Miniprotein binders against q9h3h3. Designs and how they scored, part 20

Target 1, 235 residues: q9h3h3
Amino acid sequence: EDGFTAEHLAAEAMAADMDPWLVFDARTTPATELDAWLAKYPPSQVTRYGDPGSPNSEPVGWIAVYGQGYSPNSGDVQGLQAAWEALQTSGRPITPGTLRQLAITHHVLSGKWLMHLAPGFKLDHAWAGIARAVVEGQLQVAKVSPRAKEGGRQVICVYTDDFTDRLGVLEADSAIRAAGIKCLLTYKPDVYTYLGIYRANRWHLCPTLYESRFQLGGSARGSRVLDRANNVELT

## First folded at step 18 (miniprotein)

Design GQ1
Fold by OpenDDE base, fold request of step 19:
Structure GQ1 (fold): chain B 235 residues (1-235), chain A 102 residues (1-102)
Amino acid sequence: as target 1 above (235 residues)
Amino acid sequence: DPEEVEKLLEKLLKLIERMVRRALEAIERGDKDEVKWLLIKARIILYILKEMVTDPELRKKVEEVLEKLRKAIKALEEGNLEEVKKILEEILEEIKELIKEL
């Protein structure tokens, strides 16, 4: 993995957060309109900068779907960042447990399942399955990156409210698998993002807490979920 | 690759510049929530920059910008939008200088 790939992807994601989003909001739009919206804005065809012949003429940062129960709550991110800086200044040891405690203290508990897919039918089909699961209330919120000029992999993010709620994290994995998605999934708490903690950080913190692999047969969930911090299977 | 690192540093600095400009515009609109989130995001980029930079002088400059950003956040919490504006204008100039030095 090229040394700063994660930091490049972070910069691109943060730049995308500044551009307009294409949003389907199930709180205000009837579920019956979802199929027409998905057909109008397939993620493999929506371009990051509104390229000629794309469904969008203007830049698009993200394509997103909000469920009926979606309520944005990020907690006290500024307080979290201040406490993080104070901790660094103190010279105290920093562990995954330290970050978990900071997240709890400041109520910054959101996290996401991530999948990376090449542009094309498989991506659009995966996104359609997730979007339906969100509108049906099996998931709360999801987003997908638009197509880049270079044709690189697109990312789908499926959020959960609490990365410390292991059952909620596993339920979201099950809903993603029920939507027919068979690729590798990784789960990352947003606290690591808000603190600028990526792979190869000086504290040796792993921002990926869980990994989900699709499994044919035996498990009612259709996946094997690994706790990466403890190297323990949860399913 | 040193050249790849330099390109990423430039990309990150230009992104901070855009965020600070948008924050200044949000201040003029009275949108304190937009200002808050832009400052949070700028702070994340500065954390990334601080971890990537090995040069002691450049690291010091990044830390100085972080300290100014802390002051801007405090001023925002106090409702002193004029002080926020002033500090963000200073940050913007410092970021532009850093981009020119690359």
Scores: ipSAE 0.867, ipTM 0.943, lowest interface PAE 0.5, mean pLDDT 93
Fold by OpenDDE base, fold request of step 19:
Structure GQ1 (fold): chain B 235 residues (1-235), chain A 102 residues (1-102)
Amino acid sequence: as target 1 above (235 residues)
Amino acid sequence: DPEEVEKLLEKLLKLIERMVRRALEAIERGDKDEVKWLLIKARIILYILKEMVTDPELRKKVEEVLEKLRKAIKALEEGNLEEVKKILEEILEEIKELIKEL
């Protein structure tokens, strides 16, 4: 992985956030329309900039599905950023515990399971499974990046409300696995994103809290989840 | 690779430029929420830049932009949209200068 791959991906994600999204909102759209929407906008065919012959003529930043219980609450991100800058100025030690406390104090608790898949049938199938799980209420919200012109892997993000709720994080992993997804999953709190903390940061903070590996014939959960901060298996 | 770093720096600066321009447009529309989120995102990019930049002079310029952004956020919280606009215009010029210096 090239040294600044994470920062490149972050820049691309932030650029994508500025372009229109293709959204299926289960709060306003009947679940019966999901299959038609998935068929119309398969993520392997939706192009980032609306390339000729794609399902989209205009740029698409993300393809997203919102569940019935989805409520966009990012907490006090501005307050979090201000507190982070003040903390840096103070010269106090910065630890994963410090970031956890900042996140709690400012109610910035969202996080996401991430998976990277090559464009094609496997990606579209994985996305369809996740989208169904969101619409069925097993997951709250998910998004997938459109196909880049240069190709490469597309990212699926499955969000949870609280990265400090270990059970909720594990339940989301279980729902993703139940959707038939067998690839590696990594869980990242959004607090790290909002503070610009990536893999190569001066504080040696790991933005990945959890790693999920699919396990054949193992525990009832179908995955092995590792707490990276403590190097402890949770399953 | 120094060339890869430079390309990423340019990409990030151009992204800030785009965000600031969009924020100025959002001010004119009276969309305070869009302004807020664009400033949050611009701040993230500036954090990334601050960590990537090794040159002390460039780092200082990034810190100056961050300070102006703090003032803009404060002005936004106070409902002083004219001050927000003024500061964002200053930031935009500083970012353009930084892009030219790469």
Scores: ipSAE 0.871, ipTM 0.944, lowest interface PAE 0.5, mean pLDDT 93
Fold by ESMFold2, fold request of step 19:
Structure GQ1 (fold): chain B 235 residues (1-235), chain A 102 residues (1-102)
Amino acid sequence: as target 1 above (235 residues)
Amino acid sequence: DPEEVEKLLEKLLKLIERMVRRALEAIERGDKDEVKWLLIKARIILYILKEMVTDPELRKKVEEVLEKLRKAIKALEEGNLEEVKKILEEILEEIKELIKEL
């Protein structure tokens, strides 16, 4: 409506980043404790600000699971930001190719599959499946937003470590689908987030790099994955 | 809706304020990595503000804050935490004033 829907969502996400997170860290916590943790903190019941009757009494920004093999490396984000500012004053064109090169040069290669689900059993079931896939090693790290006061859809983010590694991105999609998730998935490289670039940007960049759709009408489960930058199906 | 845009501006400025205050606390603990990440995040918000603000006077103030943030980041890279603290205190006061002017 106001032309800034993505910026409103970004502001909410950045505010959530500043609040405490509920984390299951498989690097320090036995995998056998996961099911109890999931039962205690279903994302449809964990409230953003600690509403009465919630399992949490304090604000929660995110609920996250870190896998055994999770090795965080955000790359040179400050250098990326500086180079981005220099690019804007250089007269060189700003294209998907120049952003890709900035990301590669500064090793800011992570990205994420996103899905949006309403609160309830479907969300909690999807999150539990994702969390198990992370702890079992099929995925590396994921997070889910808590329930907002007014309700509304919640987001699950499933991270991959290199958006240029198409095989790795497709493997993450497969692991998500193996958890029984049928909704639309969109993939966004983190470089766009670190540069504040959203869908209605003046450079006409598309922050959604890949799109995954569960096969319509088929009897066998499968994904159709589209590379939005090249308008090419990867599957 | 101009009132919804103003609400977003206020939210973004308050986020910068939170990030700067937390960065000042992190400086007192010597946690340079936390300072770095808070400044990265504040910089993202300033990029968003730079793209959405149309009022020339407000835009000028956003650019001034961004320039101060660049100087703070450079001071952090040089290990000059006293200079980082000084600049962040200046940014904090300017952000507080911008929020009041809304």
Scores: ipSAE 0.870, ipTM 0.942, lowest interface PAE 0.5, mean pLDDT 91
Fold by ESMFold2, fold request of step 19:
Structure GQ1 (fold): chain B 235 residues (1-235), chain A 102 residues (1-102)
Amino acid sequence: as target 1 above (235 residues)
Amino acid sequence: DPEEVEKLLEKLLKLIERMVRRALEAIERGDKDEVKWLLIKARIILYILKEMVTDPELRKKVEEVLEKLRKAIKALEEGNLEEVKKILEEILEEIKELIKEL
């Protein structure tokens, strides 16, 4: 059967990875140019394949902002993949704990907060707020998908460098909320992506580690954050 | 829903083909980091294929491609780019054949 909705989305994301990206890189571009760049390339108007009338004439896979302190480190992903294959043939249980340990052992610790918004002013406003937070140093790196379908949702990804650093993940959630974003956020460690593990997997693993819901009168961070792995509120 | 599964299979195989072609180009430029990341991503796609495919003949071919990919990764770690190129060309031909058989 089908039943592979997440795998379809993953395929689209991996295809997008291979197309050109529109990047504002604060390490090489003055911060004063950000607002003009945002106005030129709103994610609701940048088209996946360069449609007539859009600001881009060529395909765009992702629109991204790199902060001044952005220093990518994906860890030992090839070693992670090899160890994963060995684990599967070992007969030992595959659990959230063993996935966490593989990620730690191979230093594949990055993860991301995700939000999904329909094209339009709300998406463009949310992205602009995130992009400013990245350039100002409250966040390190973010990307947003371009427009692919009329009325289809687009995704903003806000990366953190260590999913095991709960404080750092929660600080990123707070920075996102401070940018005025009120929609549901979900947090996914990159280890699951590198191993091709999605919601409908045979090990019954849950790739979403945290959920953040905005709430009026909530915690100091302005959100209620649930640890999905342990079913505990962190706020 | 077999037609939707076949469309996903074709999409995944075409992604591998695209990644392998890009990796061959990266070898010509000597960009070992780009080759490494393309092979990492191709491996992810093979993991997805392995979990979704139930046809024994297709599963056998997916496993064979994955084994060749492991050998290419080992050759890359050893700095043997000519061996990486040879293996990737073999993978490319197998992927093209699989796409046509769909």
Scores: ipSAE 0.865, ipTM 0.942, lowest interface PAE 0.5, mean pLDDT 90
Fold by ESMFold2, look of step 18:
Structure GQ1 (fold): chain B 235 residues (1-235), chain A 102 residues (1-102)
Amino acid sequence: as target 1 above (235 residues)
Amino acid sequence: DPEEVEKLLEKLLKLIERMVRRALEAIERGDKDEVKWLLIKARIILYILKEMVTDPELRKKVEEVLEKLRKAIKALEEGNLEEVKKILEEILEEIKELIKEL
């Protein structure tokens, strides 16, 4: 998808952030209620704007599951943004290394694995597996977009707390695969989101840090994870 | 495609307008954390706009809105909610003018 497709998706995601969310919060809701909640609100049937016949009558921006240990800490995002603006006026080169250092300095370390699936059983099954992994503590927080009126692909976001901790990011990938998910996963550090950096940027930065492909090897089942920024395989 | 670019610019500007209006409502309720996050998000959109816009005069106006946003964020950090409100009202008027110029 060339041109401004990523910017359109970003605008829709930010608009969705401002609408109500459907949240299963394991910190305040017993785990035994999860299956009923998942059956009531499958992401392929929850509509973005509350279409007739959907389980929701009002707009829904996101469907989310918060794990027992979910404690949001986005770091110093305002300081990150200020430093980014100063960097751009400094005349210094902007590279993946400077972005990484900026994220570390301001403790904006979270990131997310992304998967894109068409509405239907595969999406709902994948989401259910992710939601259970979150409630059981293998993952901390995840969200999924509701069904858009035009029926395009929906996105599941699975967050991790530190993109510089490669083992932690790989552990999250493993937990996603253990939930039975076999599609392509891509990983984007939140620093790129907070700085509005998408694929067609003037600095030639790659916002996708990792790519995970599921592939069976003999009797073993494993992920093949590639570091897209350095073109090196991690697994 | 100039028509597609203009449509996206309008969508982004209207989203900033919505965020600023919501921030003004949050100021009325005293919810400083909501104001902070709305301004962070507005700043992201202005970064996107700054990269999209090639017309020097429009780019200059986008930068002027960004500068006012920086001042609003500084006022918020200092706890001066009346100053934040004043600046956000100015930003609203500038965003409306930018939408008209499309």
Scores: ipSAE 0.841, ipTM 0.930, lowest interface PAE 0.6, mean pLDDT 90

Design GQ1
Fold by OpenDDE base, fold request of step 19:
Structure GQ1 (fold): chain B 235 residues (1-235), chain A 102 residues (1-102)
Amino acid sequence: as target 1 above (235 residues)
Amino acid sequence: DPEEVEKLLEKLLKLIERMVRRALEAIERGDKDEVKWLLIKARIILYILKEMVTDPELRKKVEEVLEKLRKAIKALEEGNLEEVKKILEEILEEIKELIKEL
């Protein structure tokens, strides 16, 4: 594992947040237009910087779909960061429980399922399935990274409102699996991102709370979900 | 790989530079929400930098920028946009200097 791959991906994600997004908003756009929008902007063809011959002439940070129930609420991220800095200065022990409590106190509870796919038909098909699930109300919001010039894997992020709601996290996994996605999924709370906590942190905190593996012929969910903190299967 | 670390440090510093420049532009437009989110993101990058940097002098400079950013956030919360602008201009110069030292 190249030691700073996670930090590099984080830098790319934050850079992408600054560029324009291609958005399908189901709150304002009829669901019947989704197929035409997906055909116009397949993630494997949309380029990060608007390369010649791409569907986009200008830079695109993310391609996103907003469901009808989507309401952006990030909580008190500034208060969270201030409390985190004060905690570090205090010299008190820092545990996953400490971060959970900070997240609850400041109402910073969002998290996401992540999947990484190579550019091509499989990515575009996975994205189309997720986008449909969002528009149909099975998921609230999702985004996918555009194609990089150098190639590499693209990331799909599927958000949930509360990483402490285990049932909601598992329901989102089920909806992703129902959309036909069979790859490995990892779940990361946004609180870890807001505090700059990645794999190689001094506190040995794991930012991945859950892993989902596809299961053939298994439960109605079609996956096994592992709690990484406790090393316990939840399904 | 030391070279890979250096490249990532440069990338992160350049990203902060872009965020601070955009925040200054957002102040001129009166978009306080954009300023707020850019400062949040700049703070994240500074946390990453603080963990990656092993050189004590460079670490000290990162901490100084973090302290200035904290003051800018406080000034923003107080509605003192002139103070925010002043501090962000100072941060921008410090970040440019750090980029030149790499």
Scores: ipSAE 0.869, ipTM 0.944, lowest interface PAE 0.5, mean pLDDT 93

Design GQ13
Fold by OpenDDE base, fold request of step 19:
Structure GQ13 (fold): chain B 235 residues (1-235), chain A 102 residues (1-102)
Amino acid sequence: as target 1 above (235 residues)
Amino acid sequence: DPEEVEKLLEKLLKLIERMVRRALEAIERGDKDEVKWLLIKARIILYILKELVTDPELRKKVEEVMEKLRKALKALEEGNLEEVKKILEEILEEIKELIKEL
C-alpha cells in the first residue's frame, strides 16, 4: 500500500472539482434521454483532459447524475473548519465522537459510498446501473471520475444526505446492490474530507465508517455491511 | 520514501496555487460563492500539508498561510473583497516561494 495513495487521490479529486462536469440532471432533463446520454459519455471513454478520439475535447472533472430530489446542501463547512482548528488548539482529546458532534453542530452530514473499478465494460455497466437508480429516485446523486491517461481505476461515488442515519446509509447500499454491483463498497462521511483527515492521521481516526461486501443467496439486501468503528455486522 | 513525500508536497502546493489564482479571478467576476469554496478547498490542502511536513521551518510557513487564509475567509464574510484580494495575492507569493524551495 503506497503510504500516500489516499492523499494523492484526494488531491486529484479536488483538482477535478475545478474542471467542467458532464451532468445529467433529472430535474430538468427527461428520464427517456438517459440511455442516449450514457451511450454518448461512457465513463471508460471520457478522458480527464480531453484526449484525441475521446467523447470530450475539453477537460472533464466528473461525470454526474442528479436525481429529482437532489438539493445541494453542504452545511456550514467554513464554521466546521474553524471549530476544528479551535479544537486542535485547545488540546482536547479528538475521537470519532468528537467529529460526529462537530458534523452535527455545523450540519455537515453528507457521506458517500465509494467503489473503485478498472476502465472498461464493467465500469460503464456499473455506472449505467447507478445512473438509472438515481433517475428512478432510488438514489439522490452520484458521480464517476473520468479515465486517467495512466489507465488507473476510476471511482464511483454515491452520496447520502446523512452519515448519522444508519438506515439511509443501508438503503443506499441496497439500491447499489439492486443495480447489479458486486464489488467492495466503502462509506466515508464528507466531514473527514473537509478536515483533511485521511489514512494514517495523527489522531488515528478511520475515515471509513462502513464496508459493504456482496453476499450470494443472503438477505434481501444482497450484502453484508460492517461497522468499522465497532467491528459489528449491521445486516 | 522522502522522494514520494516531496512529489506529493509539490502536487499539493501547485494545487493551492491554482485554487488561489482561480479565486482571484472569481473576485473580479463578483462570484463570492466560488471564492468561498476555493478557499475552503485550499484550507483542506493546507491541513494535509501540515500533517505531511516534518521540517519545522516549512511547517511554520504552512501555518502562516493557514492564518492568512483564515483572515481572507473572515474578510469575505464581511464583504471586504479588497482585503480578500490583498490577502490572496500575499498567499500566492508565499506558495510560489514554497514551490521554489522544494
Scores: ipSAE 0.869, ipTM 0.943, lowest interface PAE 0.5, mean pLDDT 93
Fold by ESMFold2, look of step 18:
Structure GQ13 (fold): chain B 235 residues (1-235), chain A 102 residues (1-102)
Amino acid sequence: as target 1 above (235 residues)
Amino acid sequence: DPEEVEKLLEKLLKLIERMVRRALEAIERGDKDEVKWLLIKARIILYILKELVTDPELRKKVEEVMEKLRKALKALEEGNLEEVKKILEEILEEIKELIKEL
């Protein structure tokens, strides 16, 4: 069943990118308005296509919060794509190192922590915590999918600006955990998204760079972050 | 599962069609940045399609669309919006035909 799941989810995400977004932008909106906005647009009740009884009458692709310090920089994605196509005709091997180098060369360095939650209180509570962390400046930008079907999982994406900056990625993980999030987190650099590379790819690349698991025991309470490529704990 | 693959291919092609139509609308408004990002996203979908397609004739047509997208993005960089529009209209017709061939 999971053979084409990533491709379907990617298509749905790209379709969602083109529909209207509900955005709380701390750069232009006072932080004191956040709680009312969260109450009006809980992700478990905002519907993908504007169902009757929803807070939204029109389709919504994403619900997003931009922090006051958010300064978007996607890098040279067009150049990245061109170089990727040239690489494939060159006969050179395609490896994780090749992808990392392409991302660095073209300054396509952003990535995101992902979490998947069923609609309901836990999702809305997790999103509210993340949104507050963004507005308070602990995180830069986050988005959450609306509800497309009852019972289907929704995704929260928390972005970082440089996947090669391990400390920055770990700081974002810590901020997510400080917001009370205990579920599994996975981290995917945006370079894989821009090149259409998912888990079942012919190069055997692993687009999930890190996993974060919340742990409660031991002398160091907090998240356990695993580097998936090297099977090395970073925390 | 060939039926499931065909459903995914159709979904991806229809998404490209939607992106190209919206890019044509953005050209009429002069919004070059929107055109650029729609074409970048269409390129992502074509990468996904290329990896899914096993029929050599269909793969060749996907690659032809990819080449036209490269040319459209180059024309956009050069500010030649009339050429961008011409190429996107060609892509749109090719995508419609590909959907029918499924």
Scores: ipSAE 0.837, ipTM 0.929, lowest interface PAE 0.6, mean pLDDT 90
Fold by OpenDDE base, fold request of step 19:
Structure GQ13 (fold): chain B 235 residues (1-235), chain A 102 residues (1-102)
Amino acid sequence: as target 1 above (235 residues)
Amino acid sequence: DPEEVEKLLEKLLKLIERMVRRALEAIERGDKDEVKWLLIKARIILYILKELVTDPELRKKVEEVMEKLRKALKALEEGNLEEVKKILEEILEEIKELIKEL
């Protein structure tokens, strides 16, 4: 992995957040329209900048699906950032436990399962499975990046409300696996994103809390989930 | 690779410039929530910049922008949109200067 790939991807994600999103909102749109919407906007064909011949003529930042129970709550991100800066100024030790406590104190508890897939049928099929799981209420919200000009991997993000709720994180993994997805998954709390903490940080903090690998035949969940901080299997 | 770092720094600075410009537009629309989120996102980019920058002078300039951004967020909480606008215009100029120095 080239030394600054994570920071480049972060900058691209933040730039994408400023452009229009293609959204299917299950709170306002009948579930029966999902298949037509998925056929109209397959992620492998939707282009980041509205290239000629794409389904979109204008720039698209993200393609997203909102479930019926989706309620956006990011907590006190501003207060979190202020407390983080004060902590750095204090010279106190910074640990994963410190970040967990900051997240709890400021109610910034959201996190996401991430998967990276090459453009094509496998990506579109994975996205369709996740979108159905969101509309059916097994997942709350998901988004996928549109196709870049360079044809690089696209990212699917599946959110959970609380990264400290281990059961909720594992239930989301199970729902993703039930949708037929077999690739590697990594779980990242949003608190690390809001504080600009990536893999190569001076505090040696790992922003990936969990890793899920698909497993045939053994677990009722169809995956092996590793706690990366403790190097312990949870399933 | 120093050249790779420089390209990333330019990308990040240009992104801050876009966010600050959009925040100024949001102020004119009276959309305080959009302003807040753009400033929060700009602050994330400044955290990344501070970790990437090794030059003491450039690091100091990044820290000065961070302090101005803190003041802008405080002014926003106080409902002083004119002060927010003023500070964001100052930040925008400083970011443009930093881009030219690369």
Scores: ipSAE 0.868, ipTM 0.943, lowest interface PAE 0.5, mean pLDDT 93
Fold by ESMFold2, fold request of step 19:
Structure GQ13 (fold): chain B 235 residues (1-235), chain A 102 residues (1-102)
Amino acid sequence: as target 1 above (235 residues)
Amino acid sequence: DPEEVEKLLEKLLKLIERMVRRALEAIERGDKDEVKWLLIKARIILYILKELVTDPELRKKVEEVMEKLRKALKALEEGNLEEVKKILEEILEEIKELIKEL
């Protein structure tokens, strides 16, 4: 929209983190309740600030589903941030390898597949498929933004626990596609989020590690995953 | 566009102010984990601010807030909630001043 789109989106996401979340937690709630919950809280109808006529009367920051095996572990984010600040004063080069090593050293290994969809049936259907995959154990945790503005796209985030485990990240892509999702997916390690590094950064770092595209044509029908670091197709 | 940058700076500063106020409330409830994560998030916003600010005087003030956040997180690890509260109140006043200087 303007020259600072990534910074505005980051601010909105962090503000949303502070508001209440609507959570289906498979660790404490029977799977048989999922369909009713999804029908009650479609992401196209849940409003960011509790608009009249919406299912929610209070602000909602995120709608989330936690799988039975979900075990939150953000790692040493405080230590990561301290080391990042020290690195910048050291005069040493800041490269993708440096960021990877910082993430490994501090065990900040989570990352997420992202998809952006307009409000409506496609968004609600995609979310329902993802939520079912989480509850069934094919995925571990996902969230979706609520509706903030008519015509604005919403985001679904599907988390993985280790961005350095390429096989695990690709398995999550496969599970997302098995849920019938055909839109563009991008994968971003959480280390970039915790350091405030977005697309237009002065170090020329690329926060998107993988892109996944669903195609009907070409050499194979299915998911086509590009490794952005090496500019190499993996599938 | 300087006007667009200024509006984004104000938005980011107000978000830090909201995070610090909520962290002060979390201290009163004894919720150390919530305090920790609010301060981690505030540090992210300060990283973004530092990259946007071109005025050397303003950038120095942003860096001062970043240093205070580091000290607040250290005090939190040590369980010194009284010092955490003191530092956060100082940060809050500095953020309010930064917003006015826009």
Scores: ipSAE 0.845, ipTM 0.929, lowest interface PAE 0.6, mean pLDDT 90
Fold by ESMFold2, fold request of step 19:
Structure GQ13 (fold): chain B 235 residues (1-235), chain A 102 residues (1-102)
Amino acid sequence: as target 1 above (235 residues)
Amino acid sequence: DPEEVEKLLEKLLKLIERMVRRALEAIERGDKDEVKWLLIKARIILYILKELVTDPELRKKVEEVMEKLRKALKALEEGNLEEVKKILEEILEEIKELIKEL
């Protein structure tokens, strides 16, 4: 299923950003209310456009949980975009190192672990575990897409504040796994999102910086995390 | 598939139109932060469009919209909301025309 799938998903995500979000904010809401909120708004039942029989009557773009320590900081994205456009006219090569330096210079350091799950119990269970990890302070912020299509996969995004901080990225992976999640995780720095860079780009950049695979059995257990940009295992 | 590319281009252009319209509404409310973020997102979509477009004439028009968007963001930084509004109205008309040309 290659082609323009990433561009379509990006467009849908950006459209969702513009619609209302359902948010549990631990900074203002007691942790004891989380279970009731999760039961009210399971991601497999919350519909993108407010379908009959769903818990929401209006469109929902995202379902999100903000942790006690959540402090949003996107950095200088406007400056990043300007520098990106200037770089392209400069004649200098565009490489993974160039992208990393742009992100550092403009303090656009956030990124996210991504997972894709079909609607149903597995998705709702995974989301509940992540939401609890956020409220308990092991993670800072996460969001999940609502149900938009019958049988279509939904995405959970778990944010970290600095993709260059490998320890922090690995600690987030560990917290996700401690919530019982065993599927493939991929990590995308937000710099790629803000520059519209997806898998099939003309610079051959890899927007997936890290991959995490959970392994069980035998002598090989736990997360195996690969740095895709440098082709080196971090674990 | 040329037909699938055209549908994706139309989808992206309509999303820019939606973002620009909301930015114009945000100007009326004085919400400069919302304007900034809508224009940042529109810029992302234009980057995607530029990489999808093969027609040199269409690419030139996309680049012209990108330059106007840059000017709008500069005007916003300077607090000149009337200039931002003027540029966004121009961008809106150019986006509408691009959609018709598909």
Scores: ipSAE 0.844, ipTM 0.929, lowest interface PAE 0.6, mean pLDDT 90

